# VH-VL binders against Protein-tyrosine-phosphatase MKP1 (MKP1), part 1

Every score and structure here is a prediction.

Target 1, 143 residues: Protein-tyrosine-phosphatase MKP1 (MKP1), of Arabidopsis thaliana (Mouse-ear cress) (q9c5s1r149to291)
Amino acid sequence: ECSKVADHIYVGGDAVAKDKSILKNNGITHILNCVGFICPEYFKSDFCYRSLWLQDSPSEDITSILYDVFDYFEDVREQSGRIFVHCCQGVSRSTSLVIAYLMWREGQSFDDAFQYVKSARGIADPNMGFACQLLQCQKRVHA
Unless a header shows other numbers, all headers, positions and changes below count from the first letter of the chain; Kabat numbers aren't used for antibody chains.
F stands for the ipSAE by ESMFold2-Fast; E and O both for that by ESMFold2, at different seeds; each is averaged over both directions (binder to target, target to binder). V2 = 0.75 x the mean of E and O + 0.25 x the DockQ between their complexes.
[cut] marks letters that were taken out.
Atom coordinates printed by the task and the answers are left out, and those that the model quotes come from them; centres of patches stay.

## First folded at step 1 (VH-VL)

Design u4
Fold by ESMFold2, look of step 5:
Structure u4 (fold): chain C 143 residues (1-143), chain A 121 residues (1-121), chain B 107 residues (1-107)
Amino acid sequence: as target 1 above (143 residues)
Amino acid sequence: EVQLVESGGGLVQPGRSLRLSCTASGFTFSDAWMDWVRQAPGKGLEWVAEIRSKANSYATYYAESVKGRFTISRDDSKSIVYLQMNSLRTEDTALYYCARPFYGDYYMDVWGKGTTVTVSS
Amino acid sequence: DIQMTQSPSSVSASVGDRVTITCRASQSVSSYLNWYQQKPGKAPKLLIYAASNLQSGVPSRFSGSGSGTDFTLTISSLQPEDFASYFCQQGYSTPLTFGGGTKVEME
């Protein structure tokens, strides 16, 4: 399932990531692959890829990469592109990065950003380590 | 203002070579994919070649009609795309455009004015 | 390669006429079909992207429709500046391919 979270942001899992027709039909131009050591860049000739190597573990540190991710999302927005953000199932890693972006861009609390993402993608469920990290950095990412 | 300016066209004998250049300005060139499209006199448009950005490992793609004879390349520090045209044939005679595709949808929103290549004996 | 068949090759029309140009792909290109206008001595200009989306600055008398293999460009009321050649182009995959063009000329 390819879930539209914002005008330029779509979220899903590996099943969508390897289906060119779904990606093209949703107007995807850029892909953020959160699991580069598991999922390959399936369509390098059609999309602009950025790959990260994140494990879905409470001990995985996502805060160190947040501003690079925010810059990438903003570059896509400024180009009028659409980014597909994925991990294996589109539940924890990809949704956590999108939640963090909404916290930063819109000034939302973690709870508000999470509920917004969850309303667009009902299976969104960051692991507790990611949730804790976003709560701890909430004031750092607010303007 | 976004601009693409082609140069290097001219009159050349069959079997010889030319190198076309396209100088870009007004956008972040290193993030862009860049294409060459040609138009023979009185004819339609023919896509020739594409080179992707560093994020796509500078992947290159060619029309079958030019594969093995033409080479597309880029210099991101100078914001220039090149088309090296070897073993030119009469049927390569055309106006050569440099164009910028939009990612994913492959529509070309920026075109140069073109440079003319004439291949004749 | 995805072949694009464009018809008609030329249209003779008068100011105020409705003009319809069709483009057929040899296989489905979903909605990844673009339309360009080209006037003599000038580079192509994007009119419509992704089948039906009007490019910024293009008058609303231009419209596009279709998906899969069959697409149309419509000019609802032809204006003097619309006498030009029009090309469709599939953006589904490389190699990118264009239709043969349609010249819209004064009757």
Scores: ipSAE 0.006, ipTM 0.556, lowest interface PAE 13.3, mean pLDDT 87
Fold by ESMFold2 at other seeds, look of step 2:
Structure u4 (fold): chain C 143 residues (1-143), chain A 121 residues (1-121), chain B 107 residues (1-107)
Amino acid sequence: as target 1 above (143 residues)
Amino acid sequence: EVQLVESGGGLVQPGRSLRLSCTASGFTFSDAWMDWVRQAPGKGLEWVAEIRSKANSYATYYAESVKGRFTISRDDSKSIVYLQMNSLRTEDTALYYCARPFYGDYYMDVWGKGTTVTVSS
Amino acid sequence: DIQMTQSPSSVSASVGDRVTITCRASQSVSSYLNWYQQKPGKAPKLLIYAASNLQSGVPSRFSGSGSGTDFTLTISSLQPEDFASYFCQQGYSTPLTFGGGTKVEME
């Protein structure tokens, strides 16, 4: 359940987040924990953590944090690191942030980025609020 | 442009203290983990200590041979890592390197030139 | 602690020779085994990380292999600048540990 989406980006749920062996075998160096109020930083001594407090709700505003997230993903890539992005199940929150990043970095439409992430992780399913937010701001995130 | 410069070494008597400094430049110091590695004359390398970044709550780790005597610390505003060495022994005589581990894999991609510590009566 | 044992402790070799250095860990370190070169009076220089990945700027005559407990550094055709000491180091867990080193010297 540790899904590789890009050379430096891996996605999954809490089950992977708490499995040090899977994380190390995939060369993970950094972790973006989308659900810091639910999931702890399981291996602080082994990985660099950044935590966000996102609800899986259509009313949760993810657009306000996108460029901070993109900057973090780029910092990891520039340092030749590998980031594991997770929420509880690796379905909505974590995949939405990765979709947004692909839209920004690769110039993909929401639909193309979503299909790409879904091909790498079949259970990817952003909630409709996240999907709407990314569609509404796609001109803004396209570099 | 990436550079680590150690200082503070010298000749001291057993039981005394020294503080080593490592000044970093050319990279974002506040995001980096920083390590000390030493090499006794004519001998191999020994990892001594590591301090993690703010993102890892500045966690510290020590080799058993120095635990309780040495303290690693950092000043992110000055881009400096310190090694406070107390209760020095003749076995601590070495060239002390400052090194930057690459995240999670613990390989050292940047090394300083080292500073010499000699502990002798 | 994970002990790292290097063999041989020294090698006398000529330019053009193939040199093989081995490193054995006291327990599995997966692929988290690194190799460093150290020339006299200089700091160590990373050659290979994670068993087989060549660091940027390192000549392709250097290669690494192995996993688990047994690892090998190979210099396919020794050059004059390769006379140096070589160290393995496990990056699997703290405390980080180094092998005792292998000195590659001229004839």
Scores: ipSAE 0.005, ipTM 0.527, lowest interface PAE 14.7, mean pLDDT 86

## First folded at step 2 (VH-VL; from u11 with heavy chain T99A T100R)

Design u11b
Fold by ESMFold2, look of step 2:
Structure u11b (fold): chain C 143 residues (1-143), chain A 122 residues (1-122), chain B 107 residues (1-107)
Amino acid sequence: as target 1 above (143 residues)
Amino acid sequence: EVQLVESGGGLVQPGRSLRLSCTASGFTFSDAWMDWVRQAPGKGLEWVAEIRSKANSYATYYAESVKGRFTISRDDSKSIVYLQMNSLRTEDTALYYCARDRYYGSRYMDVWGKGTTVTVSS
Amino acid sequence: DIQMTQSPSSVSASVGDRVTITCRASQSVSSYLNWYQQKPGKAPKLLIYAASNLQSGVPSRFSGSGSGTDFTLTISSLQPEDFASYFCQQGYSTPLTFGGGTKVEME
């Protein structure tokens, strides 16, 4: 359930987020907690945390934070670290941010990045609002 | 060449304060986690404190034996790690090492300074 | 906190001997155990990280093994420069903790 999407990016839900041994066995060094109001930072002394407060709602604006998220993913990559990106189920919020990153970093279309993430984590399913936002910002993130 | 150089050690009376410095060179200091480890005369190694990188909001952690008395900090513009030691006790007498912490998966210290001696005695 | 117990506390050995040092953690640390060498008057030097990975420049006579709670450092044929103290350290969780050390000295 800890899905490897890229050399430095892993995705999952709360079940993995609260299991120190799974995180350590996957070499996780950093955690992006997409649901800071819902899930605590379970192992603050063992991992480097950054928290976001995203609702799984079509009206939640994720585009405003994308470049901050990209900077964090790049910081982890440059340090040869591994980041675990999670929400409650690892389905919508966390996967949406990873899809956006692949669009930006690899120049992939939304559809290609989504299928890539889905091939690594079959339950990946951004809500319609997140999907729409990423489609609309596709040209911007590729520039 | 990667180097860590500690300074600021000395002889102090119990209850007093001392500030250690560790100057780093030869690597990107702002990306590194930095630790202090001490060794009492004739004894083993004891981890004391760590300070994480800017990307980790400079989070700090302490051994229980020093919590509330010691403060680790850093100045990335000067590539310096500090250890402010307040309310010193004779049990704090040790050689204090600065070390670079590799925080990827397993935590290990791949670069160490020569250490600076702190003696706390009446 | 994870307690690290090393044994033996000291070893008397001769050049050419095979030396084995053990380290036991009070709870599983996965493979996140490191070994350091310290010569008198010198800073510790990393030998092995993550149970079995030799640090660059460390001679192949050093090897590490183990997982979970039980770990071993082996020196296959002791050399004169290997008389030193050896420490294990768990890198699994904060606070980082060291074993009590093992002094390897000339018989």
Scores: ipSAE 0.000, ipTM 0.598, lowest interface PAE 12.9, mean pLDDT 89
Fold by ESMFold2 at other seeds, look of step 5:
Structure u11b (fold): chain C 143 residues (1-143), chain A 122 residues (1-122), chain B 107 residues (1-107)
Amino acid sequence: as target 1 above (143 residues)
Amino acid sequence: EVQLVESGGGLVQPGRSLRLSCTASGFTFSDAWMDWVRQAPGKGLEWVAEIRSKANSYATYYAESVKGRFTISRDDSKSIVYLQMNSLRTEDTALYYCARDRYYGSRYMDVWGKGTTVTVSS
Amino acid sequence: DIQMTQSPSSVSASVGDRVTITCRASQSVSSYLNWYQQKPGKAPKLLIYAASNLQSGVPSRFSGSGSGTDFTLTISSLQPEDFASYFCQQGYSTPLTFGGGTKVEME
């Protein structure tokens, strides 16, 4: 279940996050852990971690952190690294952040970025709150 | 030209302290993980300590043989990594190398300094 | 700690010989094993990273293979400049550990 979405971006769930061999075999160098409440930094001595504390809830605010996440994705890309972005199941929280990044980096609408991520990871399904937030910031992210 | 230059080695009595420096040039030092590796006379290589980049919160790690006695640090503004060596023992006698750890796909050291000699004896 | 066991400890060989050096890890390191060359009085030089990838500028007579716990470095046709010591090192987990070395000497 380690899904490649872009040259430097991989997405998955906790099962991949806790498997050092899968992470190493995919050349992962950095990890964005969206669920610091739930999932520990399993291999802190072996990867660069950044943790966020997102709940999979329609009321969770992700817009306040988007540009910090974009900067981190760009830093990894510029270093020729590979980032693994995960939550528990790799369905909502992690995919929402990657969708937002594609909207910003590639100038895609929410719908187009979502379909792109879904083509790479078929179980991608942002909760309605995250989807609503990304739709609301669509103009701001592009402009 | 990518280069690492160690300094600060010397002769010192057991129980004393010594501070090694490693000056880096030719690459973006602030993005690099930096390691110290030592080699006792006629012996193999032993990893000693590591300090990671800002992206890794400057995390430090130590070999068990030096933990509590040695401290690795860095000054990104000067492109220098340091090794503070306290409570030195005769078994710390070695040539100390500074190395750049690339960490991409594997942890390997692609650039090494020439080393600086530390001799601990009475 | 992952212990790296390297063999042989020394090899006497002539120019043109095929030289094979082995390295065994005490537990799996996947493909994260590196090889270094060290000439007398010099710092180590990276030859091979991640089991089989040649570092830039390393001649193609050097090759690496293996995965898991067992790895080999092969010099297909020994040259005068290849008389040196060779070390393996696992890059899988901290603490990083090295093999004991193999000295390749002129017969």
Scores: ipSAE 0.006, ipTM 0.612, lowest interface PAE 11.3, mean pLDDT 88

## First folded at step 4 (VH-VL)

Design b4a (from b4 with heavy chain S55T Y103S, light chain W32Y)
Fold by ESMFold2, look of step 7:
Structure b4a (fold): chain C 143 residues (1-143), chain A 119 residues (1-119), chain B 110 residues (1-110)
Amino acid sequence: as target 1 above (143 residues)
Amino acid sequence: EVQLVESGGGLVQPGGSLRLSCTASGFSFSSGYWMTWVRQAPGKGLEWVGFIYHTGYTYYATWAKGRFTISRDNSKNTLYLQMNSLRAEDTAVYYCARELYDSGRFDYWGQGTLVTVSS
Amino acid sequence: EIVMTQSPSTLSASVGDRVIITCQASQDISSYLAWYQQKPGKAPKLLIYAASSLESGVPSRFSGSGSGAEFTLTISSLQPDDFATYYCQQYNTYSWTPYTFGQGTKLTVL
């Protein structure tokens, strides 16, 4: 399922990532692939790709890349593009990055950003390590 | 014959701006090419600046974002690099290069144009 | 970002020598590695792409090998025209910076 979370941000899993017609029908122009070691860039001729190598593990450090991810989301927004953010199932890794972005851009608490994303994509469920990391950096991200 | 010709380099004071051009001949941008800017400080190695996808969207090195803007005009087969808020460390030869989308081949390079930022 | 480290930084050799230049990536880049030759005052010239594929018009004395994080460029019998600086470059789109270059290896006459 391709879930719209913001005007320029869509979230899903590998099933959507490999379906060109779903991506095109949603007006996707950019793709953030959170699992580059597992999922290839399926349609390089059609979309602008950026890939990350994130494991769905409580010990995976996502805080070191957050501002680079925010910058990429802002690049897409400034160019009037639409970004599809995915991992394998669209549950933990991709949703965690989008939650962090909403915390940063909208000034939302972790809880509020998480509920917002979950209302758009009910299976959103960051692993406990990601959740803890976002809670710990909440003040920094809001600055 | 494919050619890339850069122009617009010169001497600029710190904080100034400069616009570089790269005119292509022997191919059209509509044929699925990525176009890139690479720079090289005197006596130093190569440094990627950014590129424009065949779809027209752009992406930049972190240090270039916000100061440098890549654009193109397909009707003139011309690639542009707008450089703002220039600093001494931006002094370099600036090359444009062509890659068939995601082929890993920068098969054609321009001659480069020198930008000198000095007070 | 992916850091590319070349060894050696400088290499002296004679015509006819076998020359080996190595390039180490800070993370797995599969085979998304290119090699360039650059002479003073000139633009870089592509030699090898996809770690081991020769670009058209490149002499067969040039070869590339490697996968993952370690790569080599080999010149089997050095010619006078081969004295130049060589750069490796990763183009793995699985990185924050789609292209990064090694610091270069300057190959000089002994």
Scores: ipSAE 0.000, ipTM 0.570, lowest interface PAE 11.1, mean pLDDT 86
Fold by ESMFold2 at other seeds, look of step 7:
Structure b4a (fold): chain C 143 residues (1-143), chain A 119 residues (1-119), chain B 110 residues (1-110)
Amino acid sequence: as target 1 above (143 residues)
Amino acid sequence: EVQLVESGGGLVQPGGSLRLSCTASGFSFSSGYWMTWVRQAPGKGLEWVGFIYHTGYTYYATWAKGRFTISRDNSKNTLYLQMNSLRAEDTAVYYCARELYDSGRFDYWGQGTLVTVSS
Amino acid sequence: EIVMTQSPSTLSASVGDRVIITCQASQDISSYLAWYQQKPGKAPKLLIYAASSLESGVPSRFSGSGSGAEFTLTISSLQPDDFATYYCQQYNTYSWTPYTFGQGTKLTVL
């Protein structure tokens, strides 16, 4: 349920977000909650939380926050932490942010980053608007 | 009584390094508080530097990242700010402050310690 | 970065006056805003958090209001000890930017 995508990045849904033992067993130290308007910060005393208010909608603009998300992922990596990135089902919002990060950090195309994430989490399926936004921003994130 | 006391400020040359300390009394760092550094250049406003989470992980303002390091020693109840590659623009009074989690409530501040960066 | 702009930058007032200080955020920060008072040579003192919640020990003549991008600190009847510099500060973690302060409003006697 808790999918490892990179040494410091794990992805999942609300079911994992509610389960302290799964989070601890995977060595999670930080949590990015993509749906702060729905899911609470379940274990605030145990983990470092950051929350976003993303709708799973083609009209939701994710490009404006990408570098802030990248900075947070890098902060976690540099401190040898492990971040759990989640939305409700771990399908669109959370995976879109991780795909964008791999595009930026590894210089991968959207298609290569998506395939990489999907091989780690088979249900990964960014909505069409998120996919289009990441394709359109590819030059920017590779700069 | 909660009290925060900064020390370690002084005169330093551009390009130099300095380590500030903040000793806390009346509470424990492990009690769910974030510890924060804020600076204020003479005659200017307040500028957030960064903080250390209650878990011990850190987060910085973009301009501070790579040059400044926040750490703590729970056995001494002491917060540290290591400042490297100092510039004239880093001249400021440096305050430590306490925050309950991510509440934005800096309810207790130290008296500040002055760092002067000049040739 | 969320830029916080206070107005006015300086303000002269008399004891007993009603004083209003405004703070504008460059983007929506919900109610994640605090107000601080600072006197010369001293550390800032927290007055208001969550835009409108009064910190314990702060006189009731201080009040805060606003949400979104526009916020107000009001002093209903100015006292001699209220002449100071006032700062707003955003702490909106959903913005994912570092905490930022307004440039300050210096309140002086006239």
Scores: ipSAE 0.012, ipTM 0.632, lowest interface PAE 8.4, mean pLDDT 87

Design v44 (from u4 with heavy chain D31R P101L Y106F, light chain A50Y)
Fold by ESMFold2 at other seeds, look of step 5:
Structure v44 (fold): chain C 143 residues (1-143), chain A 121 residues (1-121), chain B 107 residues (1-107)
Amino acid sequence: as target 1 above (143 residues)
Amino acid sequence: EVQLVESGGGLVQPGRSLRLSCTASGFTFSRAWMDWVRQAPGKGLEWVAEIRSKANSYATYYAESVKGRFTISRDDSKSIVYLQMNSLRTEDTALYYCARLFYGDFYMDVWGKGTTVTVSS
Amino acid sequence: DIQMTQSPSSVSASVGDRVTITCRASQSVSSYLNWYQQKPGKAPKLLIYYASNLQSGVPSRFSGSGSGTDFTLTISSLQPEDFASYFCQQGYSTPLTFGGGTKVEME
């Protein structure tokens, strides 16, 4: 449902994104909507939204936006906020961004960050294109 | 020292306009969400308006009682939030507070001393 | 809009008394319930946020409890500086709304 991955990062799907009580009960202040084409900003006045327009496709380029996403996650952390990161199912797009963040923030390998996220959210399963992209950018993300 | 200081209140006739200012100091104003709250004489508190930070595209929200008549705005370079009040009515008579909102739990942790607006003919 | 109903509207009390103020929301606000103190001629001051968290610098004689629709502010041993009005405020949904207030006054 709403999976806590880090002190300031929660992950889920559309079912949680449209349930204000779950979001509020988890102290969510910010929402990163990975699927702006599909899911609207359900509660604009109650949360701070940022929307991305990612397709769950091996050809979708996520590396070009990673540092903008990292900056947003760090801004939330510095303000003691909590961000809910979602796509439709909370499986590929949202978890890939969180995996990338852990690689950057914690210096973890892709495999270690993936296992960490998967331990918090068992259905986490980045598509092979996202996984490949994160593996290839691993040295840049750490440096 | 974190401080909010309101100004611009006064006596004004119904149908006229007035602009309130709130000068902030002692914190990073550009990242803060700012609210106006009013209190009619001898009455309770009423939330009026809110403006969010640049990161939130300066989104604004209004109480239904003032929507379309009041406009909240801000100037981050001067650390000032404004409340433009048009088409004033006698029921707008109140002490107007500027407050800093903590968006995590939606509480107001810093308040100004308020500025009085009296709408009377 | 979420209506907040405070009870009682007024309390006459003496120094040392335990004072309890209640706040009821017209629908669940989870734990997004804040309490403010307002002394005559002064701006409100935050006492408690998120139902039960004591704001920095607030004396420990103040406490809050509750969730959902029913909330309580308790002053365990009233002090002379506690004679004031108290307001609850829900932070669950815009528009933010306040209770009607409870005036705590010397009997």
Scores: ipSAE 0.017, ipTM 0.675, lowest interface PAE 8.4, mean pLDDT 90
Fold by ESMFold2, look of step 5:
Structure v44 (fold): chain C 143 residues (1-143), chain A 121 residues (1-121), chain B 107 residues (1-107)
Amino acid sequence: as target 1 above (143 residues)
Amino acid sequence: EVQLVESGGGLVQPGRSLRLSCTASGFTFSRAWMDWVRQAPGKGLEWVAEIRSKANSYATYYAESVKGRFTISRDDSKSIVYLQMNSLRTEDTALYYCARLFYGDFYMDVWGKGTTVTVSS
Amino acid sequence: DIQMTQSPSSVSASVGDRVTITCRASQSVSSYLNWYQQKPGKAPKLLIYYASNLQSGVPSRFSGSGSGTDFTLTISSLQPEDFASYFCQQGYSTPLTFGGGTKVEME
């Protein structure tokens, strides 16, 4: 299932990541692969890929990469592109990055951004470590 | 002004090599994807090769007709894209255009004037 | 490879005429279809991208429509500068492919 979260942001898992027709029919131009060693870049010639190497572990530090991810999301938006953000299941890693982006761009609290993403993608469920990290950095991403 | 200028074309015998250059100006070259497209005399357009930006690890892609013989490359410090053409064949005879690709919808919004390659014995 | 078939291969028309050019893909390309104009001795020029969006500086007499496999380029009222060749190009899948072209010439 390819979940539209914002005009330029779509979220899903590996099943969508490997289906070119779903990606193209949603106007996807860029792909952020959160799990670069686990999931390959299936259509490397047909999309602009960027890969990250995130574990779905409470000990994985995602806050150190957030502004690099935000810059990429903004580059896509400024180019009128649409980015598909995925991990294996589209549950924790990909949704955590999108939640963080909404906190930063829209000024939402973690709870509000999480609920917003969850309303668009019901299985969204950042691991406990990611949730704690985003709560702790809430002031940083708001200003 | 956004501009692409190709050079390096000429007359060459089959089996020989030639290197084309395309000099870019008026835009942030290092972020652009760059393509070569050719047009044989009196014929339509044929996509040849593409090189992507540093953010996409300078990935390269080729038409099947040139794979293994042509190599696209770029020098971001000079804003130049190259096409190294080895083992040239008579069917490679064409006007070669350099183009900037918009990777969002894969269209070419800027084209050079082209440089002519003639492969003939 | 996705084959792009244009028709007609040529059309004779007069200034003021409505001209319609069609482009058919061998499989669905969604709306990833672009149109180019090429005048003799000149490079191609982008007219329309993503099936129906006019490129900046292109006159409003040009329009594009279609999705999936069948697309059209329409020139609502031909002007003298519109006598040229027109090419479609799919942006759905690499390798990128062009139609064979349609020459619009003076009757």
Scores: ipSAE 0.016, ipTM 0.678, lowest interface PAE 8.5, mean pLDDT 89

